# VH-VL binders against q58483: the designs that were tried, part 29

Target 1, 193 residues: q58483
Amino acid sequence: MKVIGISGSPRPEGNTTLLVREALNAIAEEGIETEFISLADKELNPCIGCNMCKEEGKCPIIDDVDEILKKMKEADGIILGSPVYFGGVSAQLKMLMDRSRPLRIGFQLRNKVGGAVAVGASRNGGQETTIQQIHNFFLIHSMIVVGDNDPTAHYGGTGVGKAPGDCKNDDIGLETARNLGKKVAEVVKLIKK
Key: E = the ipSAE of ESMFold2; O = the ipSAE of OpenDDE; V2 = 0.75 times the mean of E and O plus 0.25 times the DockQ between their complexes.

## First folded at step 12 (VH-VL; framework fv_anetumab)

Design p2 (at its last look DockQ between E and O 0.04; V2 from the best seeds 0.00; counts 0 for: pae O 9.1 > 2, placed apart)
Fold by OpenDDE, look of step 12:
Structure p2 (fold): chain C 193 residues (1-193), chain A 124 residues (1-124), chain B 111 residues (1-111)
Amino acid sequence: as target 1 above (193 residues)
Amino acid sequence: QVELVQSGAEVKKPGESLKISCKGSGYSFTSYWIGWVRQAPGKGLEWMGIIYPGDSDTRYSPSFQGQVTISADKSISTAYLQWSSLKASDTAMYYCARLPYYWDSEGWDYFDIWGQGTLVTVSS
Amino acid sequence: DIALTQPASVSGSPGQSITISCTGTSSDVGRYNYVHWYQQHPGKAPKLMIYEVSNRPSGVSNRFSGSKSGNTASLTISGLQAEDEADYYCSSYTDSSTYVVFGGGTKLTVL
């Protein structure tokens, strides 16, 4: 079993990365293999709507997206994290999401477990709406969407940070991220047994 | 079977108007782009433009923008290429071709089905 | 206006293999797998032979194959036959307002 965590933040070691890693740490503690991926240093280009992927199963654009999609396909669970940019996901994450069409062919991510992490500048700074976008993405791929586990039990990992590293002091954020990880691990194990 | 059938050869004089046609059959005409390609005598292929018959979205090559008009009548599965005033330099073979489309805004960039071509000769 | 570069002509004997190159830029051939090849016999309409660098449409002989490296795509014809004598054109999607661009064409002569 393997779960990957992808940070859509332009910060390779920012708050989003921190929370995604925290969720992965919780998953790793459950004996599940984990891998972290940052989009910060990746070459990503937007979908151009050419539709070639619908027939060929592959996007014709040459960049770093294909390798990421491969890892998504191979994973049993996927955590997507994003900073809150205007109440939504980052452009980086959105590009990846938009370019994931090849995986929707035959629903290659079907029944994989999806979890979401969002980091905003305030506690009620768009984390929920951002997570909702990620959840919609998972649902469109026919994935199994989970939120953070008991006792927090909301929509996922939600952190507060204005500068890199701030989330390390956000106990609530850290807890929700870990609870998300535990929930993802739990559901992955249920599916794989 | 899928095919594109173009109108017959045209012999015209400079200054005359012309409208040639391309009729599709054997497929959903409104689900594919139709493109026009020019080939001057002894020369290569030139991309002119494309139209989506479903909503008449039309896109031209910069070289042909304002020089020709591409249109379509989806009720009869026909695309058109027309000139308001022909020039001698418009003498060429004109091909229509199908461009696959399965997504909003953009279609595939290759032509999988071609018409037989329409020869247009413009001379004094 | 952008153009793809092809050799003007290539030749080979029956049974041989030949390759036709198509060189573009990092904004077309180098950026996308949107390179296509067309065969055109004299007085005939072009025929799609390869799409998206290396895919063959149904009915196209497996003697035709395509590849790409960097900004250069290649069409390879193995086991040359007399019927292969034709003009070959590459095309590519481009980020420019042109959308699609053709190469200058290559005349293949079978000796």
Scores: ipSAE 0.011, ipTM 0.539, lowest interface PAE 9.1, mean pLDDT 91
Fold by ESMFold2, look of step 12:
Structure p2 (fold): chain C 193 residues (1-193), chain A 124 residues (1-124), chain B 111 residues (1-111)
Amino acid sequence: as target 1 above (193 residues)
Amino acid sequence: QVELVQSGAEVKKPGESLKISCKGSGYSFTSYWIGWVRQAPGKGLEWMGIIYPGDSDTRYSPSFQGQVTISADKSISTAYLQWSSLKASDTAMYYCARLPYYWDSEGWDYFDIWGQGTLVTVSS
Amino acid sequence: DIALTQPASVSGSPGQSITISCTGTSSDVGRYNYVHWYQQHPGKAPKLMIYEVSNRPSGVSNRFSGSKSGNTASLTISGLQAEDEADYYCSSYTDSSTYVVFGGGTKLTVL
């Protein structure tokens, strides 16, 4: 069993990464293999709408997206994290989402477990709208969407950060990220039974 | 054109209070963090804390928490560093410096513009 | 708490290249790209020379470059000039919740 966490932050080790790693740590404590992927150091290009992936099984654009899609296909659970950019995901994460069509051929993500993380500059500052955008991506791939586990149970990991490392001092945000990880691990185990 | 101008040098005795200032001009004062950095005579740099004047969010280095107060008055584009009771060990050069505020919640941590410094001397 | 280690002094002749190191740990310099470099001439305020490992602010000479390998960041000054004689400080973010730490500083002497 394997769960990957992908940070859509344009920074390699920002506050979004802290919360994604916290969720992955909770999953690893349950005995599940984890892998973290940052989009910050990847070459990503937008989808051009050519439809060639339907015939070829992969996108003709040569960049880092194909390898990320292979890792998503191999995982049993996927956590996507993003900073809140104008109430939604970063452009980096959106490029990955738009380029994911090869995985929708045959619904290769079907029944994989999806969880979402968002970090904004203020509490109630667009984390939930960003999470809903990520949830929509999971739904259109026929995935199983989960939020954070009890006692924080809501929509996923929600953090606040302005300065580097601020999410280490966001006890509420850290708890939601841990409980998201616990819920992802629980459901992955249930599905693999 | 973008500049931080600090108040003049101070000579004080132990136990006295002091408030020094840092006035920003040439930019939107409420859109950047202002930090304070100490440099004891002949020594290196030591960060003390930062304030975001837009909402008064204030953060302190652990070694300076409770030792100083950082504040700002955005109506006059000025940040402050103050002591309620100076000690001889507070003798140092004090710089204010501007840090970017990145709206992207991922953070910041470099000082792009520095004030000229305020020398504080505390002696009996 | 964490510390960034710099050599106390370095020297070079005009026209040569010199490198100043800043060594941290896998929890700071090795983990993050939040390593920055400042130049301070005697009696003057520090000036930002390099940010985020290798980026130069506008107006900083391209003789200044930065890099990182493992837990060590490096500032390289090529074509040394007399005006490069100054103290140089690195800084980094760390996992320890101190936000920013400075290195102890390196005095560069141009012979």
Scores: ipSAE 0.011, ipTM 0.612, lowest interface PAE 8.8, mean pLDDT 89
ESMFold2 (binder alone), look of step 12: mean pLDDT 90; pTM 0.926

Design p3 (at its last look DockQ between E and O 0.36; V2 from the best seeds 0.00; counts 0 for: pae E 9.9 > 2)
Fold by OpenDDE, look of step 12:
Structure p3 (fold): chain C 193 residues (1-193), chain A 124 residues (1-124), chain B 111 residues (1-111)
Amino acid sequence: as target 1 above (193 residues)
Amino acid sequence: QVELVQSGAEVKKPGESLKISCKGSGYSFTSYWIGWVRQAPGKGLEWMGIIYPGDSDTRYSPSFQGQVTISADKSISTAYLQWSSLKASDTAMYYCARLPYYWDSEGWEYFDIWGQGTLVTVSS
Amino acid sequence: DIALTQPASVSGSPGQSITISCTGTSSDVGRYNYVSWYQQHPGKAPKLMIYEVSNRPSGVSNRFSGSKSGNTASLTISGLQAEDEADYYCSSYTDSSTYVVFGGGTKLTVL
């Protein structure tokens, strides 16, 4: 069993990364293999709507997206994290999402477990709406969407990153992230039983 | 245009209290951190601390923790630096400066806008 | 206290290129690309000249450039002009409780 965590932040070691890693740490503690992926250093290009992927099952754009999609396909669970940009996901994450169309052919991500992490400048700074976008993505891929586990039990990992390293001290954020990780691990184990 | 305007020069005696101000304009005052930087006569720049006017989150340099108080009134886009009891060693130029933070930075980036400075002279 | 090391002074003739070094540690300059440079003329407030190691704000002359190698950042001023005579300070983010650290400053004299 393997769960990957992808940070959609343009920064490789920001608060989003920290929170995604925290979720992965919780998963690792459950004995599941984890891998962290940052989009910050990746070459990503937007979907151009050519529909070639529908015909050939492959995107004609050559960049770092294919490798990431492969990892997504191979994973049993996927955590997507993003800083809150205008109440939504970062452009980096959106590009990955948009370019994931090849995986929708045959619904290759079907029944994989999806979890979302969002980091905003305030506690109620768009984390939920951002998470909703991620959840929609998971649903469109026919994945199994989960929120953070009890006792927090909401929509996923929600952190505050008003300043560098803030998520290190955001106990609420850390807790929700860890609870998300535990939930993902739990559901992955149920499916793989 | 974006600018920070500080209050005028102060001449004080040891033991007196003082509160100087820094008013921002031309931008969303509550969306940027404001820092205070000290420069003693003929000396370099010293980071004192920062405040986020949006919620008054304040962070001090260890050297200035407990020595000064940084505050802000977002209703008038003004940050403050104050002393309860001045010392001669507090004689310096004090600058306020804007410190942006963008998602999802790993650290503080830079001071992009500076006030003109407030000279504080403390002598008996 | 954490401090960045700069030469006390540098000098050059008009038209020359000079470089000011800023040496930190693996916990600041060496770790982060959050090095900034400030120009300060006598009696004036500092002015941001370079941010994030090598980026130049709008309005700053392209004669000013920044770089970093290891724990040392550098400010280069090409085509030295009389108006460049000033004090220059480097700054860096650090993981310490002091989030921002400044260098000791460098006095640039244009001969």
Scores: ipSAE 0.437, ipTM 0.819, lowest interface PAE 1.1, mean pLDDT 94
Fold by ESMFold2, look of step 12:
Structure p3 (fold): chain C 193 residues (1-193), chain A 124 residues (1-124), chain B 111 residues (1-111)
Amino acid sequence: as target 1 above (193 residues)
Amino acid sequence: QVELVQSGAEVKKPGESLKISCKGSGYSFTSYWIGWVRQAPGKGLEWMGIIYPGDSDTRYSPSFQGQVTISADKSISTAYLQWSSLKASDTAMYYCARLPYYWDSEGWEYFDIWGQGTLVTVSS
Amino acid sequence: DIALTQPASVSGSPGQSITISCTGTSSDVGRYNYVSWYQQHPGKAPKLMIYEVSNRPSGVSNRFSGSKSGNTASLTISGLQAEDEADYYCSSYTDSSTYVVFGGGTKLTVL
């Protein structure tokens, strides 16, 4: 069993990374292998709408997206995290989402567990709208979407941070990220039985 | 065009109060952090603390916590550093500096624009 | 406060390359890509030369470059010129309650 966490932040070290790693740490404590992937150090290009992946099962654009898609296909659970950019996901994460069509051929992500993380500048600063964009991505791939576990149970990991590292002091945000990880682990174990 | 202009040099005696200023211009003052950095004569740079004038979120280095007050008046685009009771060891150059705009909530902690400095001399 | 370790001084001849080190810990330089470098001429305010380990602000010569390996960041100045003679400070984000830490500074002498 393996869960990957992907940070869509354009920054290699930041608040989104902190929350995604917190969720993965909770999953690792449950005995599940984890891997963290940052999009900040990846070459990503937008989808060009060519539709060639339908015939070949692979996108013709050569960059780092294909290896990330392979890791998503091999995982049992996927956590996607993003900073809030204008109420939605970063361009980096959106490029990965748009380029994911090869995995929708044959619904290769079917029944994998999906969890979402978002970090905004204030508590009610677009985290939930960003999480819903991520949830929509999971749903259109026929995945099983989970939020954070009790007692924080809502939509996923929601952090607040204006400066780098602020989320280390966001006890509420850290708790939601950990409870998201616990719920992902619980459902992965249930499905893999 | 973007600049930070600090108040002039000060000569004070131990025990006196002091408030020095840092006026920002050419940018949205409430959208950037302002930090204060001390440099004692012949010594290196020491981070003192920062403020986000938009909501007055203020953070101090432990070495300066309780020793100075950092504040801002956003109506005149000005940040302040103040002492209630100066010591001779407060003799130093004091810089204000701006941290970059952090609209993406991931922020980057480096000082991109510096004021010219305010020399504070405290002697009896 | 916890200071990053820099050599007190370095020197080089015009036209040479020089490297200034900045050694921290796995809680700052080794963990984060928030290392920056500042140049300070005597009597003047510091000037940002490098941010995020290796990025140059506009207006900074490509003779200045930055890198890191493990817990040590490096500023390299190629093609040394007389005006490069100055004090150089590194800084890093840190996990501690201080958030930001500076190095002790390095005096660069152009021989």
Scores: ipSAE 0.006, ipTM 0.578, lowest interface PAE 9.9, mean pLDDT 89
ESMFold2 (binder alone), look of step 12: mean pLDDT 89; pTM 0.923

Design p4 (at its last look DockQ between E and O 0.38; V2 from the best seeds 0.00; counts 0 for: pae E 7.5 > 2)
Fold by OpenDDE, look of step 12:
Structure p4 (fold): chain C 193 residues (1-193), chain A 124 residues (1-124), chain B 111 residues (1-111)
Amino acid sequence: as target 1 above (193 residues)
Amino acid sequence: QVELVQSGAEVKKPGESLKISCKGSGYSFTSYWIGWVRQAPGKGLEWMGFIYPGDSDTRYSPSFQGQVTISADKSISTAYLQWSSLKASDTAMYYCARLPYYWDSEGWDYFDIWGQGTLVTVSS
Amino acid sequence: DIALTQPASVSGSPGQSITISCTGTSSDVGRYNYVSWYQQHPGKAPKLMIYEVSNRPSGVSNRFSGSKSGNTASLTISGLQAEDEADYYCSSYTDSSTYVVFGGGTKLTVL
């Protein structure tokens, strides 16, 4: 069993990364293999709507997206994290999402477990709407969407950060991230029985 | 054009109070941290602290905690650094600088925009 | 207090490559990829040259590059030019209430 965590933050070691890693740590504690991926250093290009993927099952654009999609396909669970940009996901994450069309052919991510993490400047700074976009992505891929576990039990990991490292001191954020990880682990284990 | 413009040079005596300013323009002033950096004559850069004008969240370096006051007036996109009682050792160039923070989500660990500096000279 | 260690001075001839080191601890440079470099010409404000160890801001020459190994970050300037003569400061995020720490600065002389 393997769960990957992808940070859509333009910062490789930013608050989003921190929170995603925290979720992965919780999963690792459950004995599940984890891998962290940052989009910050990746070459990502937007979908151009050519529909080549529908015809050939492959995107004609050559960049770092294919490798990431491969890892997504191989994973049993996927955590996507993003900073809140205008109430939505970062451009980096959106590009990955849009470029994931090849995986929708045959629904290659079907029944994989999806969890979302969002980091904003305030506690109610768009984390939920951002997470909702991620959840929609998961649903469109026919994945199994989970939120953070009890006792927090909402939509996923929600952190607050105004400066680098702030999420380290955001106990609520850390807790929700860990609870998300635990939930993902739990559901992954259920499916793999 | 994004820029920070600081107030002019100051010549003061020990014991006097002082408040210098840093005005931001060309960007959302309330969405970025403004930091203050001291540079004594012929010396290096020293982190003093920074403020988030959006909510006035202020963080000081331990070395400057209680020694200065950092504030901001977001209505005029201005940050301030002030002393209640200057010392000769406060003689230095003082820079304000912007710490990027994208769209009320994540900040950056660097200062991308700097003011031109304010020279403060304290002598008897 | 926390300080980053830089060489006091470095020198090179035009066209050469030079490297400036910035050594911290496992609590700052070694712990985070939050190292930045600033160039300061005499009488001028610092200018951001590198952020997050190796990223170059728009408008900064590709002659400037950054890296990190262990507790030491490095700024490399290739194809040294006369205008590169300046003071260079490294900085890092710290895991303390200080948040930001600067190095002592390095004077680069172009011979």
Scores: ipSAE 0.187, ipTM 0.729, lowest interface PAE 2.5, mean pLDDT 93
Fold by ESMFold2, look of step 12:
Structure p4 (fold): chain C 193 residues (1-193), chain A 124 residues (1-124), chain B 111 residues (1-111)
Amino acid sequence: as target 1 above (193 residues)
Amino acid sequence: QVELVQSGAEVKKPGESLKISCKGSGYSFTSYWIGWVRQAPGKGLEWMGFIYPGDSDTRYSPSFQGQVTISADKSISTAYLQWSSLKASDTAMYYCARLPYYWDSEGWDYFDIWGQGTLVTVSS
Amino acid sequence: DIALTQPASVSGSPGQSITISCTGTSSDVGRYNYVSWYQQHPGKAPKLMIYEVSNRPSGVSNRFSGSKSGNTASLTISGLQAEDEADYYCSSYTDSSTYVVFGGGTKLTVL
């Protein structure tokens, strides 16, 4: 069993990375292999709407997206995290989402477990709307969407911070990220039986 | 257009209180951090702390925690640095400087606009 | 706390290139791309010359460039001019409660 966590932050080190890693740590404690992927150091290009992937099963644009899609296909669970950009995901994560159409051919993500993380500059500052965008992505791919586990049970990992590393002091946010990881691990184990 | 204008030089005695000011103009005052930097005569720059006037989030360098008070009055676009009891070792030039607030909660790094400085002299 | 290490002085002749180093640790310069450089002429406030390691603000000459390798950031001034004679300070974000550290400063002398 394997769960990947992807940070959509345009910065390689930051609060989004911290929360995604916290969720992955909780998953690893349950004996499940984990891998963290940052989009910040990846070459990403937007979808150009050419429709070639419908016939060929792959995108003709050569960049780092293809490798990430292969890892998503191989995983049993996927955690996507993003900073809040105007109530939604970063452009980096949106590019990956838009470029994921090859995986929708044959619904290759079907029944994989999806969990979402968002970090904003203030509590209740767009984390939930950003998480909802991530949930929509999971639903369009026919995935199983989960939120954070009890006792924090909401929509996923939600953090707050103004500066890199501020989430180390966001005990509430850290707990939601850990409980998201616990729920992802629980459901992955259930569906793989 | 964008500028930080500080209050004038001060000559004080040890034990006296002091509050110096930094007025921002030409930009949205509540949308940027304001930091304070000390430079003792002939010495380098030392960061003291900063405030985000939008919500009064205030953070101090450990060397200055409890030694000064940083505050802001957003109604007049002004930040303050305050001592309750000055020491001779407080003699220095004090700069205010603006930092971008990264709306995305991921960024940090630099002081883009500096005030002209306020010279504070504390002597018996 | 931790101060960034800069040479006390550097000198060069007009037209030459010079480099000022700024050495930190794997917790600041080595971890983050949040290094900035400031120029300070005598009696004046500091002026931002470089931010985020290598970016120039509008109005700063392209003779000024920045880079880093490992735990050391560098400011390079090409085509050295008399007006470049000043003190230069580096600064970095740190992941401690300090948030901001400055280097000790480098006096640049144009010979």
Scores: ipSAE 0.045, ipTM 0.680, lowest interface PAE 7.5, mean pLDDT 91
ESMFold2 (binder alone), look of step 12: mean pLDDT 90; pTM 0.928

Design p5 (at its last look DockQ between E and O 0.37; V2 from the best seeds 0.00; counts 0 for: pae E 7.0 > 2)
Fold by OpenDDE, look of step 12:
Structure p5 (fold): chain C 193 residues (1-193), chain A 124 residues (1-124), chain B 111 residues (1-111)
Amino acid sequence: as target 1 above (193 residues)
Amino acid sequence: QVELVQSGAEVKKPGESLKISCKGSGYSFTSYWIGWVRQAPGKGLEWMGIIYPGDSDTRYSPSFQGQVTISADKSISTAYLQWSSLKASDTAMYYCARFPYYWDSEGWDYFDIWGQGTLVTVSS
Amino acid sequence: DIALTQPASVSGSPGQSITISCTGTSSDVGRYNYVSWYQQHPGKAPKLMIYEVSNRPSGVSNRFSGSKSGNTASLTISGLQAEDEADYYCSSYTDSSTYVVFGGGTKLTVL
C-alpha cells in the first residue's frame, strides 16, 4: 500500500508542504508507504484542450506531468495540498489537475482514496472552498473522497500560514492534517483487505 | 503611490519614554507586514521586529524582545515603535519598512518600501 | 546572532564593473533564495535593489544584478556611475529564526 502526497505550492518547503507531510507522517505511522511530491520544481504546462489524450490515451505535452500521473496511478491514496489562491487551488495544482485527463480514460484512479489539504493566510481564508475544488477533482476521477478523521471530522487538513513556519505551530492545522492522514490510511486498508 | 511616512526626529534624555510612528498610504495597510530596522550612527542595519497590522501579530528579534514595543493602529494605517525607558545606546536612525509576504513562503523575504527614517537622539 | 560578511569597501572607476560579496552560512544564504540587496546614500533610507538573489524591482537599473553560489551572494554593478556611490547592504532570511539578518555593509566609492 502506498499513499502519495502532492503539494501544489510554488514553494517547495512552505506551509503547504509542511501540512501535507504531516498528513503523510500520520499515514506512515499506520505502516503505509508514503511519498511526497512538490510541484514547485516541476515543469508544468497547462492543458491546451487538444483532446489528443482521448484519441491516443496520452497527452502530447512533454513535461513533468506524465511522471506525476504515473505515480498517481500507482498509488492507493492521494493527498493533494494547495495554498489558498483566491479561494481556490494554485495554478500549479490546477495544471496538474487539468492535465490528468489521460487518467480519466478508463477511470484509472477509480476507487483510490483522495484527501485534501489547504493552507490559507487566515483560519477562514478559503481553505474549505479550496478543498472543495480538490474534492471535485477526486470525484470526477471516481475516487473515494475522505475528510479528516474524528474528532475534527471536517473536509481535510486546514492550516493557517500567515508567516513562515506558522503551520508548524498551528495545532489545529496539524491535528486536521494528521486526522486526514489517519482517515486515508484507514480507508486504504479497508479497500485493500 | 505607495509610501511610508515616519514621525519627526526626537531628542530625548535617558529614562524618558518615546513612541514614534510610521504611516502607510497607497496600499492595503492591513495586508502587509511592517518591520522596524535600527541603524546606529555609522553602523549597519539591524532587524528589530515586525508586525502584521491586520491582527497586530507581532514578532521581535531576540535582541530587541522586551526592549521595545511594536504596535499598530490599522484604523489610521499607522505602525508604532516605542520605548518605556530610553538609553543612550538607543540613539539611532529608525526605519519602518513594508514587508511583502505570501502566506506559503518559506521565509521572510525583503523590504520593498522604506520610510524616510526617524532619528532618535538620547543624551544626558 | 548571525551576521553576513561583506567587504568594508570597494571602489571602481566610471564605466567599470564591480562586485560586492555577501557571505553567510548554510543556514541563511546557502539555504534560501531570500537574499536581498539595499542601496543607501548618505542621509537617505535604504532602497531595495535586488530581491530573491537576482530579481530586480521595477525602476532599478539593469546595471544591477545579483547572483549566489554556495554561501556567498554577489551584487554586481556594471557601467559604474557616480550616483552608484553609496553603502550597500545584503540581507538574508535565517534558519535560526524567522527574521532577516543584514550584512555589515559595503561602502562603494566611484573614483
Scores: ipSAE 0.475, ipTM 0.832, lowest interface PAE 1.0, mean pLDDT 94
Fold by ESMFold2, look of step 12:
Structure p5 (fold): chain C 193 residues (1-193), chain A 124 residues (1-124), chain B 111 residues (1-111)
Amino acid sequence: as target 1 above (193 residues)
Amino acid sequence: QVELVQSGAEVKKPGESLKISCKGSGYSFTSYWIGWVRQAPGKGLEWMGIIYPGDSDTRYSPSFQGQVTISADKSISTAYLQWSSLKASDTAMYYCARFPYYWDSEGWDYFDIWGQGTLVTVSS
Amino acid sequence: DIALTQPASVSGSPGQSITISCTGTSSDVGRYNYVSWYQQHPGKAPKLMIYEVSNRPSGVSNRFSGSKSGNTASLTISGLQAEDEADYYCSSYTDSSTYVVFGGGTKLTVL
């Protein structure tokens, strides 16, 4: 069993990374293999709408997206995290989402467990709207969407911070990320029984 | 014209209180951090703390926590550094400096604009 | 606070290149690309010369360049000129409760 966590932040070691890693740590404590992927150090290009992936099963654009899609296909659970950029996901994460069409051919992500993380500059500052965009991505891929486990049970990991690492001082945010990881691990184990 | 203008030099005795000021102009004062930096005579730069005037989020270096108060009055675009009881060791040049506005909650900035400095001399 | 190590002094002749080092830790210089360099002439406020490791603000000569390897950042001044004589400080964002750390400063003497 394997769960990957992907940070859509354009910065390699910011608050989004901290919360995604916190969720992955909770999953690893349950004996599940984890891998963290940052989009910050990846070459990503936007989808150009050519539709070639429908015929070929692979995008003709050569960059780092294909390797990331392979890791998503191999995982049993996927955590996506993003900073709040104007109430939604970063452009980096959106590029990955738009470029995921090869995986929708045959619905290769079907029934994988999806969890979402978002960080904003203020409490209630677009974290939930960003999480909803991530949830929509999971639903369109026919995935199983989960939020954070009890006792914080809401929509996923929600953090607040103005500077890198600020989320280490966001006790509530850290707890939501850990409880998201616990719920992902629980459901992955349930579907793999 | 973006600038930070600090209050004038101060000569004080130990035990006295002091509040020095840093007035920002030419930019949106509430949208940038203001930090305070100390430079003792003949010594290097020491970061003291920072305030975001938009919501008064204030952060101190551990060396200065409890030793000074950083505040701002956004109605007059002014940040303050204050002591309740000065010590001779507080003799130094004090600079205010601005961080560029960061927008994405994931970044950190640098001191792009500095005030001219306020010399504080504390002697008996 | 002083958490970054710089040489106390460095010297060079006009036209030469010199490099000033700034060594931190994996919690500051090694972790973040938020390293900046400041020039301070006597009696003057510091002036930003380099930000985000290697970026030059407008109005700063391209003789100034910055780089980083591991936990050490470097400021290089090429084509050394008399007006470059000043104190130079590096700064970094840090994980610690300090948030911002400065180096101890380097006095550059143009011979």
Scores: ipSAE 0.074, ipTM 0.681, lowest interface PAE 7.0, mean pLDDT 90
ESMFold2 (binder alone), look of step 12: mean pLDDT 89; pTM 0.918

